# VH-VL binders against a9jty4: the designs that were tried, part 12

Target 1, 144 residues: a9jty4
Amino acid sequence: MAKKRDSPKLIKIKDAIKLINQEVSLIGIVLEQREPKQCRNNDWICTLRIIDDTYPSPGLTVNVYSRTLEQLPQIKNHDDMILFTRIKMQTFDSGKRVNAACSRWVSSFALFEGEDLILHADEDTSAVFVWDGTDAPPASILAK

## First folded at step 22 (VH-VL)

Design w5
Fold by OpenDDE, fold request of step 23:
Structure w5 (fold): chain C 144 residues (1-144), chain A 122 residues (1-122), chain B 108 residues (1-108)
Amino acid sequence: as target 1 above (144 residues)
Amino acid sequence: QLQLQESGPGLVKPSETLSLTCTVSGGSISSSSYYWGWIRQPPGKGLEWIGSIYHSGSTYYNPSLKSRVTISVDTSKNQFSLKLSSVTAADTAVYYCAREPYNPIYGYFDYWGQGTLVTVSS
Amino acid sequence: SYVLTQPPSVSVAPGQTARITCGGNNIGYKSVHWYQQPPGQAPVVVVYDDSNRPSGIPERFSGSNSGNTATLTISRVEAGDEAVYYCQVWDSSSNHYVFGGGTKLTVL
């Protein structure tokens, strides 16, 4: 019986930063992307700084881990949006700072070009829909 | 203030085992935040990593030296040690112990001992 | 095995800027660390993770890393900066810490 993956409830960044050691789902605008690095265990890491209307400064740092360089987020534009599902909120710098980890095993992300509005589907549908503000119906987004 | 100090014989005969101890003061070797490493430097040459150890006893070694190197830790004495077997003149060097902050992305050595010269000579 | 390449020596006049390079294949994908070793002394980390300075290291020391080259920059060089500088990385393919050959900085 495929465990019905509970549709992640999206929260704002200002609330996410209060949920240390918890898994959260959120959406943000990508402000910065650091050069990818290869980790000591051969995995790859990409560090993003993301914001939303509730947390425009300094933004949330999210470390995205992947097995390969190609599987990391490919940010192309400064206004790109990224949806994170089940990222783990954590502290660093001896607890003084907050960041998040997007792990290979638990977390996922979806990248959207431009200022797309993400509509969270009602509790009955685990689907996230992206709406571009046009008369076109929202498109279902599968988190990769 | 954290201090590392190397100790051991400054002279070792060929084919014998080089043994050094690093004594750590001003901090605990049992901290989960650090590995503890050995680095050597032949006279007039560059730096070479030998190996590192965690307080649990988990080790990782330079592949070129792995067959001859043993690093151990004594948490009760706040010390860790290096043994290098079957030494030759090529093993003559200043040997440093150092602290290695744990990080899943990268590794470096933030505190070093003053180093101790070990000469391999008959 | 992964190899780091440094120039054997760099000379600079007091007050000028010294740049020491560390070359490696796709070194930009690695975290680079820099050590200063004065004559007869142990190495001291001056830059870690490409561009971070430890506490106590002057702002004159800075680092960058991209592509195939990492660079240590020392601005307003002083006589006390004369030392051998080493770059260092972790090679995940061989599980090995790799040091560059070192660069002797001479202050003229």
Scores: ipSAE 0.780, ipTM 0.909, lowest interface PAE 0.4, mean pLDDT 92
Fold by ESMFold2, fold request of step 23:
Structure w5 (fold): chain C 144 residues (1-144), chain A 122 residues (1-122), chain B 108 residues (1-108)
Amino acid sequence: as target 1 above (144 residues)
Amino acid sequence: QLQLQESGPGLVKPSETLSLTCTVSGGSISSSSYYWGWIRQPPGKGLEWIGSIYHSGSTYYNPSLKSRVTISVDTSKNQFSLKLSSVTAADTAVYYCAREPYNPIYGYFDYWGQGTLVTVSS
Amino acid sequence: SYVLTQPPSVSVAPGQTARITCGGNNIGYKSVHWYQQPPGQAPVVVVYDDSNRPSGIPERFSGSNSGNTATLTISRVEAGDEAVYYCQVWDSSSNHYVFGGGTKLTVL
């Protein structure tokens, strides 16, 4: 059965791009994924471009690092959703552009497929919980 | 404008040590953004990476040359150098120094010197 | 040791598109860089990290990389594009840079 949990405070991408060198949590739709690359130190990286309703163009680039290829986000469909927790906002291109880093030690992600998944947020947007569609949902999900 | 210039003897005897210096101008060798590399090209042949150095002194070498190669840096002169010991005719090549943008994912050589021919012959 | 394979030569007519391949086992998991070396000159990077173009390189130069093949594409080939082209990667398993053998582009 799905369980309501305290979650990181989510912010919108438009606001996140102003928070340089800060850790943020956000959710977005994955528009593009670059093929995974093996890093010089044998870690793995993939690069995603994500959007939300506040920043549909050009989107936010997020670099996701992991120890193994299998731990990277497995994006199967366009428009899959991803929740990032504690990713670091950064500047590049001489400060003209912003991206984010999802480190393997302090950050995390959760990937959601659209057909069988529902996200629920209460009036306090810092509390989000996820139902994966395989367990019975909480009654509050059914009411909303 | 960034420039790299190789210098050193153009003729080296077999079994001796080949020694080259790269002088960097229009930029700082102490930048944390860059490694500094040596690449060679025998006449009419392809490119071979020799090794690279960071301004801290950390080095990476081509495994096939590692036993004969020393790369060093002199930040006060904005220079780095190559020594290749026990040379043979097979070490005759144009030697290039190059700037290597550093990051944890990949590396490539974005600026090259004009190259200097070193001939190994008695 | 990791091997990059390039065709020794490619010939195209002026105005046509040249495609130069760089083969390697799972090269799609590596960042591929491309260098142009005109006769008698030092190499110049024309594409880095698969598909990025340095400042000053014409937009008709482009790159792609997936699976076991990376490709440098030169649209609207000009006589001045005649050169040898090298691909290059980092091999993380042996900790060294690897160059392909080079491809001579001839403009007919």
Scores: ipSAE 0.510, ipTM 0.773, lowest interface PAE 1.8, mean pLDDT 85
Fold by OpenDDE, last read:
Formats: structure tokens, C-alpha cells, sequence
Structure w5 (fold): chain C 144 residues (1-144), chain A 122 residues (1-122), chain B 108 residues (1-108)
């Protein structure tokens, strides 16, 4: 029986930034994507700035790590949304600033392009569905 | 204010070992936030990284110099040192010690010593 | 081995803008750092991680990095800006810090 991976409870960015050194799951709108960089250990990193209604400024910086350039988030539109699961909240600049790390091993992300609406079906189940506004039933979001 | 100061002989004979020490003041070499590096510059030429060390003793070296280079750290003295064996005239250079902020993404040198000229001559 | 290419010299009149380039294969995927070395002095970092300025470095200094070229821009150049400028990266393939050949900036 595939242990139903308990759907991570999504939290708002305003609450996430208070949970330093904890793993959180959240959804945000991508405001900015920096050019990918290759890290010192040959991994790749993509830095995103994301917001939600609770944290519209300055936004949360999320560093996404991958083994290859192709595995990084491919943001195409300014209104793209991204779901992060089990990203680690961190501090930098001597504790003055908060960011998050999306690890290759622990974390995952899912991108929603343009017209895709993220529907939270049940606050209790934290199930996230993608709905394109059509008569088709919402599709479950799979972490890519 | 952080200060780095190189010290050692300014003259070394061919085939001998160049030995330099960097003394750090105004900051702790035992900080987990920094590596400590050596960079050299032959007269009238560019910069060449030699190697770096963490306070734990973990080192990484320029591949071209790795076989001849040894960098060590003495946390009790707040110093780190460079040894370069089997020197030739090509090793004549100004040698700099520098602080290297640790970052998993990138590395650079934010504080430098004034440098010390080491001449390899018979 | 990874190579950084800089022009050997750039000349600019006081008050003008100097641009020093650093070429490297896919350098845009690397973090580029810039050092200023006045004659007879040690290098000083003026830009790190492509475009960040350390404290104490004037706003006249700026950096950019994309594609195969990183650029150090010095606006409103002053006589005191005359120096050799070096770009630097980390090459993860060889675990090696790589410096450019340096660019001598002359203020006319």
C-alpha cells in the first residue's frame, strides 16, 4: 500500500517566514527569476522571488537546486504560479533576511502556467488541484 | 577592522621550499563563514590562485600547483601558512593571503593582505 | 581549462564611462567577481556575484553578466580609478579559481 504521502499543509508566505529552519509548503506567484547559476559543487541553482496576498512585498526568495539545468523551474510568464513542497526556510545576511531552499532531495516544486487556477479543495486535506476553468474536473497537482 | 599580513623570507633558493605565514587580526580564523586563501602575482603579470583552507584544515588547491603546495592553519595563533616546494624562478611573485567568504554558489576574496614579494634566486 | 579573456587596456577621459569586459564560455552561468588593483597595491573587490557592491565601494561601480560576457562599468571615471581590473570566477569542473588577464584602465 503506497503510504499515501500526507499532502503537505500549505501555509501563507507571511507565516512561512516565521518558521526559520523548518520545512514548509506554500504557493506563490513568481515575480522574478534570476539567471540560473552553476554552483561550486556543480549543482545548478535558480533563484525565484515569489509573493502571495499575505506577503506582496518584498516577496520570498527561493533558491531552487537541481542536478541539471533542465531540471530547474522553467518560468515562462510573469503570472506563473509555483507550488513548493518541503522547502527549508533560512536566514541570510547575518540573520537579517529570510529566504528558502528547495533541495534536490527533500523538496519539490510544481509550476502552473498562465490561466491555470490553483484550487485548494479542502483546507483539511491540503489537496491542490489545477483547474483550467473548463468543465473538466480539476487535476491533481503532481510535483515535478 | 580585519587585517591580513603576510610574513616570511623574501628570498628563496631554487629547489627549496617557500614558506609564508598569514596573520589575521580583527577577526577569528575559526569562523565557519570563511575560507582563507593564497593568491600570487608574478611581476608584471596577473593573479593566480594557489589554494584555500578552512579552519578545520580542509583544503583545496590549484590543480597545477597541488603537488607542491601545502596550506595549513593554526587556530591558536589565528594564522594560516603556505608551503611551496621545489621552487623555481617561475615561482617569483608577490604572494597575497586573503579571506574567502564561503558560499555554496560562488567564491571570491573580500579582504587581502598587502602582499609579500618572494624572489627565487641562487 | 576555463579561460577568462579581458582586453589588455581601456582608456577613458575623466567624467566618462569605462566598460571593461570579461569573456568566458557561458560565463552568464557563473558568478563573476571584479577586483581593482591600483599600482603597487593589493587587489580590492569592487563587484561580487555579478552586480553586488561591497560596502565602501562607490555606486559608480556596477557589474553585469549574461551569455558569454561579463562587464564592469565605471561611471564618472576619476583619476583615482586608474588601476588594473581583474575578473574572477570559480570553475566547478576543475575546482579552480580563475582570474582574467587583467585590464589596465588609463584615465586620460
Amino acid sequence: as target 1 above (144 residues)
Amino acid sequence: QLQLQESGPGLVKPSETLSLTCTVSGGSISSSSYYWGWIRQPPGKGLEWIGSIYHSGSTYYNPSLKSRVTISVDTSKNQFSLKLSSVTAADTAVYYCAREPYNPIYGYFDYWGQGTLVTVSS
Amino acid sequence: SYVLTQPPSVSVAPGQTARITCGGNNIGYKSVHWYQQPPGQAPVVVVYDDSNRPSGIPERFSGSNSGNTATLTISRVEAGDEAVYYCQVWDSSSNHYVFGGGTKLTVL
Scores: ipSAE 0.781, ipTM 0.910, lowest interface PAE 0.4, mean pLDDT 92
Fold by ESMFold2, last read:
Structure w5 (fold): chain C 144 residues (1-144), chain A 122 residues (1-122), chain B 108 residues (1-108)
Amino acid sequence: as target 1 above (144 residues)
Amino acid sequence: QLQLQESGPGLVKPSETLSLTCTVSGGSISSSSYYWGWIRQPPGKGLEWIGSIYHSGSTYYNPSLKSRVTISVDTSKNQFSLKLSSVTAADTAVYYCAREPYNPIYGYFDYWGQGTLVTVSS
Amino acid sequence: SYVLTQPPSVSVAPGQTARITCGGNNIGYKSVHWYQQPPGQAPVVVVYDDSNRPSGIPERFSGSNSGNTATLTISRVEAGDEAVYYCQVWDSSSNHYVFGGGTKLTVL
């Protein structure tokens, strides 16, 4: 059976930035990606800036960690969408700024290329769909 | 106002041990925010990292010097030290101590001592 | 064994822009730091993590890093900028801080 945190609730970025030191799940449009960096311990990091309709400026910075370079999100287009599950909200700059950490142990992400896909997120569910425009929406990638 | 000051003998005989101390003032060596490093510069040459230490005693050394280098910390005196054994003329350099912001992602040296010339000669 | 390559010297007239390069295999995957060493003085960090300026460093100093080249850019060069400039990275494969050989900036 699934662990008690297997059914994430999506929240909006405006609400997530208030939940310091808490794990949240959210979806956003990727506006920027810093080129990947290798960490001191040979892990990898990339830094994304994401937005949603509630927080279009300045956006939320998310640091994504992985063991290998190929496990980092591979952003192909400026407006690709990313779903984060169980990322940790943090403060920096003496508490003036907020970012998030997507750890390789407890967090996950799913990347969506919007050019060929139709995304649906029901306001009342923790579900996101990837759909090719055929007769029926596919099963949610978030639902368990 | 943070200051780092190197001290120790300016002349060391070949085959002996070079020994330097860096005294930190205007800040704490026990800060969880920083490592503390030694960097040297032979006259007219570039910079070479020797090693760094955390206040707990955890160390990292330049692989090319590792067999001859010991870095230690004395938190009660707000000091860290360098010992380089079996020196030769090639170890003649200006030796700097420096503060290294703690960051699992990257490392650099944000404050440097003034440096002290150590000459290895008979 | 990671190698950083810098030109030995760069000369610019006052008021012009100096660009100092630091070459390395896949240096874009490393965080690059830049130090200014005026004659007879200790180094001072002027850019860290590719493009960040420490407090007190004028906006004339900027950095970039991609592919195999990192660049320190000094706009509106002044006589006081004359120094040797070093780039530096951490090489995680050998657990080694690596400095470039240095670039002497001469203000004409």
Scores: ipSAE 0.519, ipTM 0.779, lowest interface PAE 1.8, mean pLDDT 86
Fold by OpenDDE, look of step 22:
Structure w5 (fold): chain C 144 residues (1-144), chain A 122 residues (1-122), chain B 108 residues (1-108)
Amino acid sequence: as target 1 above (144 residues)
Amino acid sequence: QLQLQESGPGLVKPSETLSLTCTVSGGSISSSSYYWGWIRQPPGKGLEWIGSIYHSGSTYYNPSLKSRVTISVDTSKNQFSLKLSSVTAADTAVYYCAREPYNPIYGYFDYWGQGTLVTVSS
Amino acid sequence: SYVLTQPPSVSVAPGQTARITCGGNNIGYKSVHWYQQPPGQAPVVVVYDDSNRPSGIPERFSGSNSGNTATLTISRVEAGDEAVYYCQVWDSSSNHYVFGGGTKLTVL
């Protein structure tokens, strides 16, 4: 019996920032992306700033780690959306600030391109519904 | 205010061992947030990193100097030291100790000693 | 070994803008730090992590890093800015701190 991997429940950024040292799943709009950097241990890092309706400013900084440059998020468009799964909420600047870490071992991300995406998180299925601005029913994207 | 001060002999003979100590004041060398490094500068030349040490004793060295360099830490004295063996005239330089903030992405030296000139001469 | 290349000297008139470059292969993927070393003094960090200024460093100092070139920009240059400037990175391939050769900034 394939253990139904309980799809992590998506939470809003305003709630995520309260869960220090916990793993969370969330979705946000990418506002900023720093140039990728190679870390001291040869890993790569991409720093994103993401927002949602609950946390429009200043946004949440997420550090995405990967083994290769190609495995980092490739943000192409304005207002791209990104789904993070099991990112770890943490503090920096001597505990004064909050960010998150997307680990290559534990975490995952999915990038959604396009403008006018309305994301509906199904509380039960963790399915993300993408609205493309048309009258067509929203497409359900299961976070793999 | 954090202060670093180099101390040791200003003259060393060829083939001998250069020994320097850095005394840290205004902060603890046992902080988990920092490494402690040595950088040297030959007269009229640029900067060269020698090596760094963590308060636990973990070290990393310049590959070109690794075979001759030993860095140690004494947390009880709030000091760390440099030994460079088999010195030649090429090792004549101003030697700086510096603090190195720990960061998984990058590293730099945010506080420096005033430096001490060590001349290798017969 | 990873190499950082700096011009040996840059000259600028007071009040003008000085730009000091640091070249390195794909240096844009590295974090670049800049040090100011006045004559006979120890180096001081003026920019870290490409573009961040430590406390106490004037806003006149700024940094950028992209592609194969990092740049330290000093606006409204003053006589007191005359020094040798060094760029520095960590090379993860060799586990080595690398410094540039230094650029002597002369204020005319």
Scores: ipSAE 0.738, ipTM 0.869, lowest interface PAE 0.5, mean pLDDT 91

Design w5
Fold by ESMFold2, last read:
Formats: structure tokens, C-alpha cells, sequence
Structure w5 (fold): chain C 144 residues (1-144), chain A 122 residues (1-122), chain B 108 residues (1-108)
């Protein structure tokens, strides 16, 4: 029987780390960013460490890939929030550690600068709204 | 404990083919985590990468040597091999095999064989 | 092709700190790896991906990389650290590995 196409739902990092080889969507505070590197194939990568209230330590490492340096997330301060859509959870270090890959093909991200934004979520955490202090909050990036 | 050991003739005549084998013990050459590389060092000079192979047989080579180099793998013997054709005295070097962790971001050589000197002379 | 420049030699007294540089255009965007080669021996990786230390390498070995310069730092240098040190990157424009020319560390 043919399988329906599922949209990823927004989940917490503590639950995401259990979903190896699955695509997840999640939001977190960016604690660290490694400076960008050029990959072997001329693509670009930066490595982020993110947290949420369910997984404040050690945090989740997310490798973000892009075609150009300018397309990488431009983290400005320690309160920045990042929303990831359809990132792949994976193991490394011989299965001892979990990280995620934000591919340039399937995944996406949205960066929200912390000082000027108020983050809102529905009760079920399926949709996240960001508000920059203007007249109306923008539509949820994850609502479809 | 992982060990890499080069073997083959130490003396090769000009215009002939240099042929070396690396035997891997204490680990599997079929691991998806690694490429397997050949690096050489002429006496008194620096290091030069020759090429690398994945256990599936996929190879990549130093562009300056590519026309003369063949690297192959035999997973049943846990070995990989180097052939360098049409050698000259400039190919005299210590030849190392090495393990290369697979990584789309970067590459390096985390375990090296002890090396074997191959001299090209008449 | 991409060029890595290392000083030919560095001399340091025992117990002091040695700094070995590897210069390259925008090398901070590349992952830099460092190898120690004692006389007559095979190279051993001492730092990979700029600043990571393999198991079994003493904590006194460290690395950094930014801008146009990567640096291998060896604190509390011992006589046993006397070797040639090579830096290495991948050159994505020509698809091959590049090694620096090597730096001979002499411990006096």
C-alpha cells in the first residue's frame, strides 16, 4: 500500500536525539558556531551547537551545509534562535554521539535574532511564530 | 590494534612498474568509515600524496601522477595496492600506506605504515 | 595550486614553547592537520581539523587556525619532540592533498 507523505512536526531536542536516521524539525538557542569551512567539494559548512529547555547540556550539534558562504546562518549574538526543518538525526564517533545534518537539498533553516524577537508557539508546539515587535506577528514558518 | 604494512620490491628498474601492497591487520578495510591512501617521500624531501581508494573500488588520485597510477583493493585479503608505471629516478622514495578517515568536510591520515624505500635505478 | 608555507626550522630550549606556523591564503577556511615525523620514522598525526588532538597525543600539543595562518603549539618542549613537522590541507580547487614543506624543530 502506498504511503502518505508526512510533514515533520516540531519536536523538542530531548525527543529528537532518539530519532536516529529520521528527519525532524526543531528550534533552539544557538550557543556556539564554529567558523565556516569549505568542504572537499567546494560547498560550505558551519557547525552550530543549539539547546532548548529540554536539552540544555551538552546541546545538539547541527552541521549546516550550503553552496555559498553567504547562505550559511549569520549568527549575530548569544540569544539568536534558529528553526530547523527536516534535518536528519544521525550518530557519529562510533555511535557514541548524536548530531544532525541540515542539508542544502531537503532541509531549511530560519534565523531569528533574539534581542528584537519574541518567539510564540501553539499549545501543541506544531507551529512557531516569531514577532519582531511590529503590528502583527509573522505567519508560522512551520505552519502549512 | 590497527597495523598497516607495506610490502613489495625495494628496487625497480627505470621504465618498469613499481608495485606495492599494503596489508591491513587489526581492522577491516571494508569499513565505510575510511579511505586508504598512498603517500611518498623522496629522500630528504617532503610528503606527496599519490592517491586513495575506498573499499568499493572508488579511487581518486593526485592529478600530477594520475596518468601513471593505479590503486586497487582486495577486500578478501584485507589489502590494497599501488602500481606506478614508467618509473624514473625521480620516483625513488619511501612509500607509505595510510588510513584516511572518510569525511566530506576534510581529510587526513590517522594511521601510517612504517614505510618502504623503493629505489629506481639501473 | 594552493601553497602552504612553513619556516624551514624552529629552535627552542627544553621546557619552553615552540610555535610552528603554516601560511596559506584563507587557510582559516580550510581544515589543517599536523604531523610529527621523527628522523627515520613514519609521520604521526598530532593535531587534526585545526585543534583536535588524537588519543595518545599529550595535551601540550595544540593547534589554532584563523585568517591566513595555522599554528601548531608545543608547550613544555622535550627532547623527544625533536622532529620535522608538516601541515596539510585539502585543496578543493584542484582536488588533491597539499603538504607544507616541513619545519625542523630543534630542541637545544
Amino acid sequence: as target 1 above (144 residues)
Amino acid sequence: QLQLQESGPGLVKPSETLSLTCTVSGGSISSSSYYWGWIRQPPGKGLEWIGSIYHSGSTYYNPSLKSRVTISVDTSKNQFSLKLSSVTAADTAVYYCAREPYNPIYGYFDYWGQGTLVTVSS
Amino acid sequence: SYVLTQPPSVSVAPGQTARITCGGNNIGYKSVHWYQQPPGQAPVVVVYDDSNRPSGIPERFSGSNSGNTATLTISRVEAGDEAVYYCQVWDSSSNHYVFGGGTKLTVL
Scores: ipSAE 0.505, ipTM 0.770, lowest interface PAE 1.8, mean pLDDT 86
Fold by ESMFold2, fold request of step 23:
Structure w5 (fold): chain C 144 residues (1-144), chain A 122 residues (1-122), chain B 108 residues (1-108)
Amino acid sequence: as target 1 above (144 residues)
Amino acid sequence: QLQLQESGPGLVKPSETLSLTCTVSGGSISSSSYYWGWIRQPPGKGLEWIGSIYHSGSTYYNPSLKSRVTISVDTSKNQFSLKLSSVTAADTAVYYCAREPYNPIYGYFDYWGQGTLVTVSS
Amino acid sequence: SYVLTQPPSVSVAPGQTARITCGGNNIGYKSVHWYQQPPGQAPVVVVYDDSNRPSGIPERFSGSNSGNTATLTISRVEAGDEAVYYCQVWDSSSNHYVFGGGTKLTVL
C-alpha cells in the first residue's frame, strides 16, 4: 500500500542535482523529448530534458515510466511545463552525469500547456507562480 | 583491455552435444552491469542469438532453441559455457560469445569474441 | 515473430554518404543497434540505442530511428567501410533478440 507522507518541498534543478539517491519535487520547461520506447517488460518510457531558470544548460534528463503509452506525458508544445513529485535523482556514466527517474510506484507528474504561461519562483523556492497572461497577479500552484 | 575467447571442438557428430567455453579476460564476469551471451552465424547467413546468462546463473534463451540449450557460468574461472544438444547439420555455424550491457529498456552486444566455427558432420 | 527488413545491398562511391535502412512495424518504439561485420571478422557495434556511438567509432557513423524505419548513415564512405551491416532490437512480445537480414555495403 501507498503510505501517508507530507507534501514534498519544491526545489530548483540546481539544488536537485546535488541530492543523489534522494526523492525531489521540481518544475521545469520541457525542452526536448525522445520518442517513447517500449521496455523489455512491456512497460513504457519516455525521456525528457527539462530546464528552469537556475539550470538552463545542460538541463536535467528525466526518465518517465508508465504501464501504457497513453499514461506518458503527452507533450503538445515545445514550451510545455511539467511538475514532478517524488522523482529519484540518480548518477550514471560512472557517476559523472545526473538524471532522474519518475517511477510508477512513488512518483507522479502534472503537465501544463506552456503557451502564454509565465513561471516565477520566490526567493526561497517555496512556491512557483503561474501567470495566465492577464494583468492579474500570478497564482501559486504550490504552497509551503 | 577486455577480451572474449571461444574454445571447444570444431567438429561435432550429429546427435551429439556441441560444447563451447568463453573465457573472459581484462574484465570480471561477476560485474552486475552485464549479461554474457552466445550468438551464432551459419556460413553465409545472418546472426541468431542463442541465449544469455548473468553471473548469478540466471539465464534467458531464444525460444526456438530453448529445449536444446544450456548456458552455465563459472565465476571462479571467469568463464561461461554453451551446450547445445542433439545437433544436426543445421547447427553448423560460427559461434560467438559476447558481452551484453543490460538495463530494463534495451540490450546489445558491445564486445564480441573472434568466433569459432563448429561443423556438424558424420 | 517481429521482423526486421533490410535491403540486401547498398552501393556508394567513395566519399559519398551511405544510408542503410532497417524497417519494422513501430520500430521507432524500439531501441535499434547497428553492427558492422567486415568479411571474415566478428561483428562490431557501431551505433547503439538508435543514435549513440561507442568509443572508437568514427563520427561519420550515425543513426536515427522514427516511425517504421531506423537508418544507419555513413558519411564520407571509405573502402574500409565495405562490410555487412546488421540492425538488432529486442522483441518484447516474444522475449528474444531479433537481427535484420544484413545489408552488404559495396564501395564502388
Scores: ipSAE 0.559, ipTM 0.788, lowest interface PAE 1.4, mean pLDDT 86

